# VHH binders against DNA replication and repair protein RecF (recF), part 45

Target 1, 363 residues: DNA replication and repair protein RecF (recF), of Pseudoalteromonas atlantica (q15zz5)
Amino acid sequence: MKLDSVQIRNLRNLQHVTFKPSHGVNFILGINGSGKSSILEAIHYLGFGRSFRTSKHKNVIQNEQESFTVFCECLEDSTTQRLGLSRSINDTVSVSINGIKGNKVSDLVSLLPVQIFTPQSSDILLGAPKLRRKYIDWCLFHVEHSFLTCSNAYSRLLKHNNALCRKQQVGYANPQRVYWTDLLAQYGSELTEFRNAMMTRLIPLITSNLAQFLPEFCVEISYYRGWEKGLELNEALTKSADRDYKNGYISVGPHKADVRFKISGKPAQEVLSRGQLRMLVAALQLATTQCLMSYTQKTCIFLLDDVGAELDAAKREVFIDRLLESNTQLFVTAIEEHQLEFIDKYQNKKMFHVEHGQVREES
Short names: E, the ipSAE of ESMFold2; O, the ipSAE of OpenDDE; V2, 0.75 times the mean of E and O plus 0.25 times the DockQ between their complexes.

## First folded at step 24 (VHH; framework vhh_podentamig1)

Design l4 (from z3 with F27Y; at its last look DockQ between E and O 0.58; V2 from the best seeds 0.76)
Fold by ESMFold2, look of step 24:
Formats: sequence, structure tokens, C-alpha cells
Structure l4 (fold): chain B 363 residues (1-363), chain A 121 residues (1-121)
Amino acid sequence: as target 1 above (363 residues)
Amino acid sequence: EVQLVESGGGLVQPGRSLTLSCAASGYTFNEYDYSWYRQAPGKQRELVAFIYGGSTLYADSVKGRFTISRDNAKNSIYLQMNSLRPEDTALYYCAAETIDWFTGEVSTDYWGQGTQVTVSS
């Protein structure tokens, strides 16, 4: 679905903001501190239930307020959906879908696929494997309707199995430990099948995008599933059991998976410049956008923060064009108008100016 | 916020059945997944059953004998306990749990006070 209207209340310096974005591309202009990133953060909350800037949700609430609220109206085949999210100082979340409260965050975010490109987006390549697992899992969440149920089961079973490891570490054997480990293996194998299938879809798309964004490099992309090649997961869990009980946690499985990017046998992050790493990230995010479109026909809402600082001018325009080709509603922030010199070519666009936490549509 | 109150415990003979109920208060009932746990004297609390997204998971010791269910219209969670054994004797707790859709982090957000089940001849 595409955002038709957005209302933001008490989020950072945004006391009360209402605007109606274009279904195409939306350019948000403002100086640092004006509130332009906070507008992206509000939309990000609708698509993730969390901030991209902080894990402390109360820090997003405007001072002396008890909560912030983000509401939107979205179009789905001429039908309007009314979606809302609120976070309170006591860290409670409230999700409203068409006036009905008591929804899970997953119910809301499944309706609004959101991606974001920020200075921190290179962390997918520079950071821990968890970030690369989230890259795959975001796509799976939106493309495969049964993924979340499987992922949740695995997460719950992992917590339980880790607790059993800790108890056995200090001598409290559970007679059901093999049963619980076998159940973990069952869901872990299913989770791994989802991820293998997704990587098979993504690798050709990423490779094709890299031919345009980084033509001078041949990037090898591989998926490490989280345990030894040639073993079923139950076999790997049995093999690691003594170590896991000694250490107090499960050391093999899809929670240890990774996506690896190599150039001539070396990790890509050791070879590529910062600008080249940003191009690799752009290729990755374009691939998930393409995958979402081809398998679900869903609209991706794409947030491009601080476009002038993060992308070379020529690559910036190409990236935006490729995103728009993929049925994407785009929100782009910039500090100065000259950073957006190329915008005249877009017919389906709007320009917004942000000053002191207030938003006005140009002309 | 959810407040959980268990009921339906008691003294029963081996082989008989008992239904535990967990009444939840608050309009946020549907936001959570739910579990039953039990704690026998001198032992740590252990997971009995978990219900999530309409699916269920059971401890091996109760699988085939116990059934967890939820009734969203009544804001209630149930544990049907059939073919009870003396080793099922414990204080039974319901719990409200959250699994973050993006991070996979699992938390137990609320606990009931518990209801006693004693299986004895």
C-alpha cells in the first residue's frame, strides 16, 4: 500500500504534522535539526514498530508528553486503510488498524513494507551477521506468508533450549532435552529452507544490480546456514550438545547464519571504499525491492535519508529511477535544493519544506 | 497491560481430567502469545505449553494429554489436562509473552499468581 496521508504527533520536535505525500517521489528539504529525519522515523515506525535511530522508544517522545502517535491513510485498490501506532513513556505499544486496537505490531508492519537507506545502512556489510540475517528475513517476512510463524517458533524454542543448556551447565539435567532439541531442529530446518530459497532469488538480482553500480568488481555472494555442511541440523545439534551444555547456549543453527560478500577471496568490506560499500548496499536494497514487487506486487515505501551525503550525484539519480520502476513510494531528504537539481524530470512528485518541526508543501 | 488470573486447580485422582482457565483483563489480550508453566515443590518453573499465532508447542511429558487453547472473545486461555498423573502435581501459571517480529527477541511480560493441581490417590 502507498501512503495517502500522514499525521505525526509529539514525535521528537514534530508536535503536530500533517501532509499528503505523492504516490511517486517525495522530496523533503530542511536544515539539520528541522525535523526531516524525524518524518522518516515516523514512517519507519509504521513499517517496523521501532526507530532506526534509537532502541530507547521513550527518547522519541517529545518532552513533557506521555506518548507519540503516527497515523496514516493508505490506498489499496481504491480502498482506504487507516493505520496507527503509538508508543508511551512506559514503553507500551498501541497498534490501530481501521479503528480496531489490540493488534500485534506484525499485523501493522506486514501491510507497509518499508526500507531505509541512511549513513548506518553500510552496517549491513560492516556489522555483525545479525544485520545480514535481518536483510534476508525482512524480505521473507513480506514475501512468504508462513515465514513469521516458523521464525517465531524457532525463536521461542531457541530461548527454551538455551535455558536448558544453562541449567545443565550447573547440573540440572532435563529428561526432555533431546525432545526439545529435536523440535528446535525441525523448525530450524524449515527456517533454513526459507532462507535458501530467498537467497536463490536474491543473488541473481543483486548480481545484475552490481553490474550497474560496481561494474569493476565481481562480488561473490554466499549463504552460511549456521552449521557444518553435509549434516542435517539435528545431527549438528547432537554433535554440539556437550559444548553447548558446557557453554550455556546453542552454538549451531539458523540463528548463527550469515551472508558473505567476497571479492577475490577477501571480505568485500576489506576491499571496497566507503562509497563503494554504499553502492553494494544500494544493490542489495534494490534487489529486495525487486523481489517484493515480482512475488507480491506490494508497494515498497523507501526512505532515503540525506541523499546528498550518501550517494554520488549520478548514482543517486539511477538508484531513485530503479526504485520507482519497482512500484516504490519514495521519500528523499536533502539539506539544500541544489542537491535535488534532477527532480524536474519526475512527473509524479511533491516537494516539502521542513522548518522548526513544521511541514509545508511547496507551491 | 494484561492481568492474568488462573483458576480450575484442585485435588484429583490419577487418570482423571481437569481444565485450567486463565482469565486476562485489558483490551490488549490479542497482542500477546500465551504459555502455561508449572512448578513442583523444590523445583524450578518449567514450560508446559505455548500457544502462538494459533499454533501450539508442548513439553514431551504432557504431549497428547494436555491441550492449550485460547478464546479471544472471552480473553481467556485454557489448559485441558487429561489422563493426569501424580508427577503432574504442581502450581500452574499462565504467562503473556511477546516475540519481536524483526529481532526475534522473546520476553515474558506478565505472569499469573498460579493455581494448584494435586494428583493423588
Scores: ipSAE 0.767, ipTM 0.908, lowest interface PAE 1.0, mean pLDDT 89
Fold by OpenDDE, look of step 24:
Structure l4 (fold): chain B 363 residues (1-363), chain A 121 residues (1-121)
Amino acid sequence: as target 1 above (363 residues)
Amino acid sequence: EVQLVESGGGLVQPGRSLTLSCAASGYTFNEYDYSWYRQAPGKQRELVAFIYGGSTLYADSVKGRFTISRDNAKNSIYLQMNSLRPEDTALYYCAAETIDWFTGEVSTDYWGQGTQVTVSS
């Protein structure tokens, strides 16, 4: 699904913005503080139900306003979809799909695959394993319809089982505890199967992308499922039961899964420079876009924030080209025009200027 | 103000049925998932049932006897309890929970005050 029109109201410095993006690449130019990132943030809300900049919705609402609204018209298979999201200072949310209110945010998010590349994107490699799980799960969310139910069940069961671990009065052999642990194992195994299948698909794509983005390195990619090899999850949970109950948390399972990147036997983040790490992340995000296209025929909206600061000109161009080849709709922000010298080669493009929260399309 | 108010509790004989209700207000009801908990005297609070989206999970002790449901139009959740047993005697709580589907983080944001269910001959 591609955005045909976007309307933004009362989002940070964007009081009332309307624009019609290209279905190809959209360049957004403006000085710092002009509102470029706010435009991306608005689109991000449509794809995630939240900001990439803050966890507090109230901070995204324009000063002295009660709520912000993001609305879009999208085209898919010659059908126009009308999608809207509003957040209020009282932490209420309203989602509208084709004029029908009362939809869940997850319903909206499921309709619009969105990815974003920011200065913080390197955290996928530098940060906690959770971020790498999130990377896989984003793709699963959009590709596998049954994934969300399974993942939610596991998360809830994990929370519950953790709570049981903290309750020392009931031994592991308690039938009720055994029951909950078995359910955890069941859904955890299913979740792991989803992730394994996805990683099997992604690794070749990532490797292929890296051949172009980082040809000087051989990156080994491996998936750690979160428990010992050779054991079923139920066996692993049983094996760790005493320790887990002593510590007050489940120590094995999909919630401990990780994706590992190695170069010559060393963690990639120890070997690669900052710029090289960014290219690795680019390869990862491109791979998920490719995977999405291949399996669902859905188009991905891709947000590239402050591209000039993140990638050199040559790498930036390569990244954009590869994304467009995967039928993405791109939004690229930049501070200066010289950062976008290669723009003329794109036929399906629009240029937008942002100044003081106003957006103007360049003719 | 956010409120969760349980009702429908009471004294019943074994084998009878009872329906608990939890009425929610002050937040976006549809964005949350919901659970029923219970706490018997001298025991710890235990999970009884989950409802998340169109799916449900139950404790083994109530599976096949209890049914959790929700009505978004009424901002309410329900617990249909059939074939009640003395061991079902407890204070029953409803809870509203949110989940981050990408991180797996679950937060219990709101609790009711509870409704008493007593099963006795």
Scores: ipSAE 0.871, ipTM 0.951, lowest interface PAE 0.7, mean pLDDT 93
ESMFold2 (binder alone), look of step 24: mean pLDDT 86; pTM 0.856

Design l5 (from j2 with E105Q; at its last look DockQ between E and O 0.61; V2 from the best seeds 0.77)
Fold by OpenDDE, look of step 24:
Structure l5 (fold): chain B 363 residues (1-363), chain A 121 residues (1-121)
Amino acid sequence: as target 1 above (363 residues)
Amino acid sequence: EVQLVESGGGLVQPGRSLTLSCAASGFTFNEYDYDWYRQAPGKQRELVAFIYGDSTLYADSVKGRFTISRDNAKNSIYLQMNSLRPEDTALYYCAAETIDWFTGQVSTDYWGQGTQVTVSS
């Protein structure tokens, strides 16, 4: 779905904002503190149910207000969807879909594939493996309908099994513990199958993208599933049982999975410059967008925050072009107009100016 | 104020049925998943059942006998217990859980005070 209209109320410095974005590329220009990132944050709430900037919803609510609201009308296959999300200072949430309240945030999120590229996006390469799992799982969430149920089950079972590991009174051989471990293995194996299939799809796309974004490097991409090769998950869990019970946590499984990037046998993050790492991330996110489009025919909303700080002009243009080729609705923020000199080439575009929390469309 | 209040416990004979209820207030009910735990005297607390979305999972000891369900309109969770056994005697707790679907982190945020179930001839 593409956003046809957006309304924002009481989100940071955005008291009341309404705008109609282009279904192509939308450029948002404003000085630091004007509210550009807040606009992206509002859209991010529609796609994720949370901010990309903070884990505390209270901090996103405008001062002296009790709640913020983000509302949009979306167009898909000539049908209009009305979607709304509100967060309150008491940490309650309200989701509205086509006038019906009481929906889950996950229901809303499932309708709006959103991705964001920020200065922190390089953390997918520099940070913990969980970020790379998140990368895969985002795509799975939107492409595979049964993924969420499987993933949730595994996570809950993992929590429970970890708790069992910490209990000293009953050994691993207890039938009840065996039962829970078997369930963990079952759902973990299924989850891993999803991820394997997704990675099989993504790796060629990533590689293709890298040929354009980083032609000077040959990047080897591999998926580590989270336990020893040649073993089934139940076997791996059994093998590690003594250690896991000693340590108080399950040490093998899809929660330990990782995506590895190597150049000439070295981790990519040790070889690539900051700018090059950003291009690698761009290639990754483009790949998921491509994958989404190919398998679901859904359009992705893509947010580029402070693009001038992230990529040089040539790389920005290439990235934007490739995203648009994948039928994305794009939102790009910039501080200075010179950062957007290439915008004239786009026919389906809008320019917005943000000043003191107000948004004005450039005529 | 956030509250989880269990009810429906009591003394029953083996083979009988009992339905436990957990009434929730003070938070967005439908944004949480829910668990039933039980703790027998001298034993550790154990997971009995949990419901996530429309899916459910059960401990092996209660599978086929117990059913966990939810009513969003009533902000309530239920545990239908059939074919009760003496070993089912315990204090039963309701818990509300959140999951970060990005990271897979699960947190139990709220607990009830529990309701006593005693199965005895």
Scores: ipSAE 0.893, ipTM 0.964, lowest interface PAE 0.6, mean pLDDT 93
Fold by ESMFold2, look of step 24:
Structure l5 (fold): chain B 363 residues (1-363), chain A 121 residues (1-121)
Amino acid sequence: as target 1 above (363 residues)
Amino acid sequence: EVQLVESGGGLVQPGRSLTLSCAASGFTFNEYDYDWYRQAPGKQRELVAFIYGDSTLYADSVKGRFTISRDNAKNSIYLQMNSLRPEDTALYYCAAETIDWFTGQVSTDYWGQGTQVTVSS
C-alpha cells in the first residue's frame, strides 16, 4: 500500500504533524535534531510495530504525554485503508484497521511492507546470523501467505522442546519426547522449504543488482539450513539429542540457519570495505523490494535515513531509480540541500522541510 | 485486572465427554494465542494443545480426542474432551501467549487458576 496521508501525534518532538506524501519519492530535509528521523520512525512503527532507534516505547512518547499515535490513509490496489497504531506509557499497544480496534500488530504490519536503510544496516552482514534470517523471513512474511503460521508453529514447538531438554537435564523425562521432536522436525522442514524457495528467488535478483553496485567482485551466495547435509531434520535431531539434553536446548534446525556471502572462498565481510558492505546491503534490500513487487504486486515503503552519509551521489541516484522502478514509495532524509541536487529529474516527488518538529511542504 | 478463568471441570466416567471453557478479561483477547496445559498429581505440567490463528497442535496422548477452539466474540477458549480416559485426570490450565511476528520470540503472559477433571468409574 502507498501512503496518501500521515498524521503523527506526540512522537518525540512531533506534537501534531500532518503531511500528504507523494506516491513516488519524498525528500525530508532538516538539521540534526529537527525531527526528520522521527518522521521515519513513525512510518517504521506502522510497518514493524516498533522503533528502529529504541526498544523502549515510552522513550518515543513526547515528554509529559500519555501516548503517541501514528495514523495513515493509504491505497491497496483499488481499496482505501485507514490504519493507526498507538503506544502508551504503560506499554499498551492499540492497532486500528478501518476503524476497528483490537487487531494484532501482525495484521497491521502485513498491510504495509516497510524497509529501512540506515548507517546501521551493514549489521545484516557484520552481525549474528539471526539478522540474515530476519532478512529472508521479512520477505517471506510479506510474500507467502502461509509463512507466518508455519514460523509461529516452529517457534512455539522450539520453546516447548527446549523446555523438555531442560527438564530431562534435571531428571524429568517426558515420555512423549520423541513425538514432540518429530513434530518440531516436520515444521522445521517446512520452514526450511520456504526459505530455500525464497533464496532461489532472491539470489538471481541480488546477483543482478551486484553487477551494478559492486561490479569488481563475484559474491557467492549460499544458504546454510542449520543442520548436517545428507540428513533429514528428524535424523539430525536424534543424532544431537544427547548433547541437547546436556546443554538444555535444541542445537540443530532452521533456528540455526544462516545466509553466507563469500568472495574467493572468504566471508565477504572480511574482504569488503565499509563502503562496499553498504553496496552489498543496498543490493540485498533492492532484491527483496523487487521480489515483493514481482510476486505480490504490493508497494514497498522504503525509508532512507541520512542518505548523504551512506551513499555517494551516483549510487544514491541509481538506488533510488531502481527502487522507484519496483513500485516503491520512498522517503529520504538529508541534512543539506546540495545532497539532493540530483532530484530535479524526478517528476513524482515532494520536498518537506523539518524545523523544530514542524513539517512544511515546499511549494 | 487481567484474568483467565477456567470452568467446566468435574467427575466423569471413562468414555464420556467434557467441555472446558476459559474466559478472558482485562486485556485485548484477539492479540494473543492460547494454550491448554494439564498437571496430574505428582507429575510435571504438560502441554495439551495450543491454538494460534486458525492453526492447532495437540499432544500425542490427546490427538483425535480433544479439540481446542476459540470464540473471539465471547473472549473465550474451549477444550472439547471426548473419549475421556483415567489418564486424562488432571488440573487443566489455560494460558495466553504472544509470538513476536518479527523475531519469533514466544512469551507466556497470563495463566489461569485451573479446573479439575477427574475420570473415574
Scores: ipSAE 0.753, ipTM 0.919, lowest interface PAE 1.1, mean pLDDT 89
ESMFold2 (binder alone), look of step 24: mean pLDDT 80; pTM 0.780

Design l6 (from z3 with W101S F102S; at its last look DockQ between E and O 0.70; V2 from the best seeds 0.00; counts 0 for: pae E 3.0 > 2)
Fold by OpenDDE, look of step 24:
Structure l6 (fold): chain B 363 residues (1-363), chain A 121 residues (1-121)
Amino acid sequence: as target 1 above (363 residues)
Amino acid sequence: EVQLVESGGGLVQPGRSLTLSCAASGFTFNEYDYSWYRQAPGKQRELVAFIYGGSTLYADSVKGRFTISRDNAKNSIYLQMNSLRPEDTALYYCAAETIDSSTGEVSTDYWGQGTQVTVSS
């Protein structure tokens, strides 16, 4: 789906904003503090149910207001979808889909694939393995309908099994323990199969993208599933059982999975400069967009925050071009017009100016 | 104020059925997943069943006998207990759980006070 119209109310400095984006690329210009990132944040809420800037929803609500609301109309195959999300200062959420309230955030999120590229996006490489799992899982969430159920099941089972590990009264040989561990293994194996399949598709795309984005390096990509090679998950869980009970947590499984990037046998983050790491991340996110398109024919909304700070001019253009080729709807923020000197080549584009929380479309 | 209030417990004979209810208020009901726990005298609290979306999982001891369900319109969770056994005697708790989308970590955010179920001849 592509956004046809967006309405924002009481989100940070955006009191009442309405705009109609291009189905191609949308450039958002404004000085620091104007509200550019807030616009992206509003869209991000539609795609994720949360902000990319903060974990506290109350901080996103405009001062002295009780709630903020983001609403959009999306077009897909000549059908209009009406989507809305509201967050309250009381930490309640309301989701509306086609006028029906009471929907889950996950229901909303499933309808609108959104990605964002920010200065913090490099953390996917620099940060903990969970970020790389999230990378894979985003794609799975939008591509595989059964993924969420499997993932949720595993997470809950993991919690429960961890709790069992901490309970001294529950012996390893307890039938109930065995039962729960077996279930953990079952869903964990399924989850891993999803991830393996996704990685099998993503790696060639990433590699292809890197040939253009980072041609000076050969990046080796590998997936670690979270337990020893050659063992089934159940076997691995059994093997680690004593340790896990001693430590009070399950130490093997897909919750320990990771994606590894190496250059000449070294971790990529040790070899690449900051700029080069950004290009690697760009290649990764492009790959998931490509994968989404390939599998579902769904369009991705892609948010580029402060593109001038993230990528040099040549790489910005290449990245935007490649995203558009994947039928994305782009929102690109910038501080200065010169950062977007290449925008004239795009036929399907709109320019928006943001000033003091107001949005004006450039005619 | 956030509340989970269990009801429907009582004294029943073996083989009988009982339906527990958990009424939620003070939070967005449909954003949570839910579980039933029970604690028998002298035993640790144990997971009985949980419902996530449209899917359910059960402890082995209750599988085939108990059914967990939810009604979003009523902000309620239910536990249908059939073929009750003396070993099902316990204080039954309702819990609201959430998953951190960033970490995948599940947390129990809210607990009820419990409802007593006693199965005895």
Scores: ipSAE 0.848, ipTM 0.957, lowest interface PAE 0.6, mean pLDDT 93
Fold by ESMFold2, look of step 24:
Order: sequence, then C-alpha cells, then structure tokens
Structure l6 (fold): chain B 363 residues (1-363), chain A 121 residues (1-121)
Amino acid sequence: as target 1 above (363 residues)
Amino acid sequence: EVQLVESGGGLVQPGRSLTLSCAASGFTFNEYDYSWYRQAPGKQRELVAFIYGGSTLYADSVKGRFTISRDNAKNSIYLQMNSLRPEDTALYYCAAETIDSSTGEVSTDYWGQGTQVTVSS
C-alpha cells in the first residue's frame, strides 16, 4: 500500500505534523535536529511497530506527553485504508485498522512493508547473525502467509525447550522432554525450509544487483542453517542434548542460522571498504524489495535516511532509480538541496522542508 | 490495572469434564498470545497448552483430552478439560505472552493467580 497522508502527534520534536506524500519519491530536507529522521521514524513505526533509533519507546514520546500517535491513509486496490498506531509512556501499544481497535501489531505491519537504509545499515554485515536472520525473515513475513505461524510456534517451543534444559541443568528431568524436542525439530525443519526457499530467490537478485553496485568483486553468498550438515534437525538435537542440558539452552537449530558473504574465501567485511560495505547492503535491500514485488503485488515503502552520508552522488541516483522501478514509495532525507540536484528528472515527486519540527511542502 | 482472572476450577470425579476460563482486562487482549500452565503441590510448574499465531499445541500428557481456545470478543481464554485424571490435579493459571518480532524472543508479560482443579475419587 502507498501512503496518501500521514499524521504524527507528539513524536520527539514533532508535536503535530500532517503531510500528503507523493506515491513516487519524497525528498525531506532539513538540518540535523530539525525532525527529518523523526518523520522516517514515524513511518517506520507503522511498518515495524518499533523505532530504528531506540529500543525504548518512551524515548520517542515528546517531553511531558503520555503517548505518541502515527496515523496514515493508504491506497490498496482502489480502496483507502486508515491505519493508526499509538505507544504510551507505560509501553502500551494501540493499533487501529479502519476504525477497529484491538489489532495485533503484526496485523498492522503486514499491511505496510517498510524498509530503511541508514548510516547504521552496515550492521547487517558487521553485526551478529541475528541481523542477517531478520533480513531473510522480513521478506518471508511479507511473502509467505504460513511463515509467521511457523516462526511463532518455533519461538515458543524454543523458549520451552530452553527452560527444560535449565531445569535439567539443576537436576530436574522432564519425562516429556523427547516429545517437546521432537515438536521443536518439526517446526525448526519447516522454518528452515522457508528460509532455504527464500535464499534461493534472493541470491540471484543480490548477485545481479552486485554486478551493478560492486562490479569488481565476486561475492559468494551461502546460508548456514544452524546445525551440522548431513543430519536431520531431530538427529542434531539428539546429538547435542547432553551439552544443551549442561549449558542450559538449545545450541542447534534455525535460531542459530546465518547468511555468510565471502570474497575469495574471506569474510566480505574484511575485504570491502566502508563505502563498499554500504553498496553491498544496498544490493541486499534492493533484492528484498525486488523479491517483494515479484512474489506479491504489495507496494514497498522505502526510507533512505541521510542519503548524503551513505552513498556517493552517482550511486544515490542509481539506487533511487532501481527502488522506484521496483514499485516503491520512497522517502529520502538530506541536509542540503545540492545533495539532490539529480531530482529534476523525477516527475512523481514532492519536496518537504523540515524546520523546528514543522513540515512544509514545496509547491 | 492489568488482570488475568481464572475461574471454573473445582472438585471433580475422574473421567469427568471441566472448563476453565481466563478473563483478561487492563491491556489490549489481541496483541498477546496465551498459555495455560499447571503446578501440583511440591512439583514444578509445567506448560499444559499454548495458542500462538493460529497454532495450538499441547503437552503430551493432555493431548487429545484438553482443548485451548480464545474468544477475542470476550477477551477470554478457555481450557476445555475432558477425561480428567487424578494426575491433572493442580493449580491452573493462564499467561499472556508476546514474541518480539525483531528478535523472536518470547516473554511472559502477565500471569493469573490460578484456579484449583482437584480430581479425586
């Protein structure tokens, strides 16, 4: 779905902001501290239920306020949807879909595929495997209707099986532990099948994008499922059981999976410069955008924060062009207009200026 | 005020049925998933059933006899307990749980106070 209007209340320095974005590309200009990243943060909340800047929702609420609210109107198949999210100082969330309250955050975020590219996006490559699993799982969440059910069941079974390990670590053995571990293996195998299928879709797209963004490198991409090759997951869980009970947690399975990027046998982060790592991340995020378009008819909303710090001038234009070709509604922040001098070529665009938490559209 | 309030417990003969309910208030019911737990005197608390994201799963000891369900309109969770056995005697309580969509971590946010089920000949 594409945003037709956005209303933001009491989010950081944004007391009351309303604007009507273009369905194409939206350029948001302002100095640091003006509120431009907070506008992206508001849209990010609609697509993720959380901030990309902090894990603490109270830090996003404007001083002396009890909550913030983000509302939007969206177009889907010629019909308008009215979506709202509010988070309060006590960390309570409220989701409204077409005037109906009591929805899960997952109901809201499934309607609005959102991606973001920030100065910190290189953490996908430099950070822990969890970030690379989130990369795959974001795409699965939006593409595969059965994924969420499977993923949630696996997570609950993992928590339960970890608790059984901790109890046995201190001398309590559950007589039903094989039953619970078998269920964990069943859902873990299914989760792994989802991820294998998704990686099969993503690798060609990533490789094609890298030919454009990093033509001087051949990046080897592999998926590590989280346990020993040649074993079924139930076999791997049985093999690790004594260690898992000693340590108090399940050590094998899809919760241990990773995506690995290598150049000439070395981790890509040891070969690539900072700017080249950013181009690899751009290739990754373009691939998930392309995958979403190819396998669904959903519109992706893409947030490109601080474009001047992330991409050189030529690559900014190429990245934006490729995103727009992929059925994307784009929001780009920048500090100065000269960082956006290529924008005259875009017909479906809007410019917004942000000053002291206020937004005005350049007509 | 956040509350999970269990009811429907009692003394029942082996082989009979009982329905437990758990009424939720003070929080957004639909944003959570739910589990039933039980604890017999002198024993560890154990998971009985959970209902997550359209899934229902059961402990082996109750599978085929117990059914967990939820009614979003009434903000309530139920445990239908059939063919009760003396080993089902326990304090039963419901729990509200969330899964962090970004990490996959499960957190138990709220617990009820429990309702006693006693199965005695």
Scores: ipSAE 0.409, ipTM 0.800, lowest interface PAE 3.0, mean pLDDT 87
ESMFold2 (binder alone), look of step 24: mean pLDDT 85; pTM 0.840

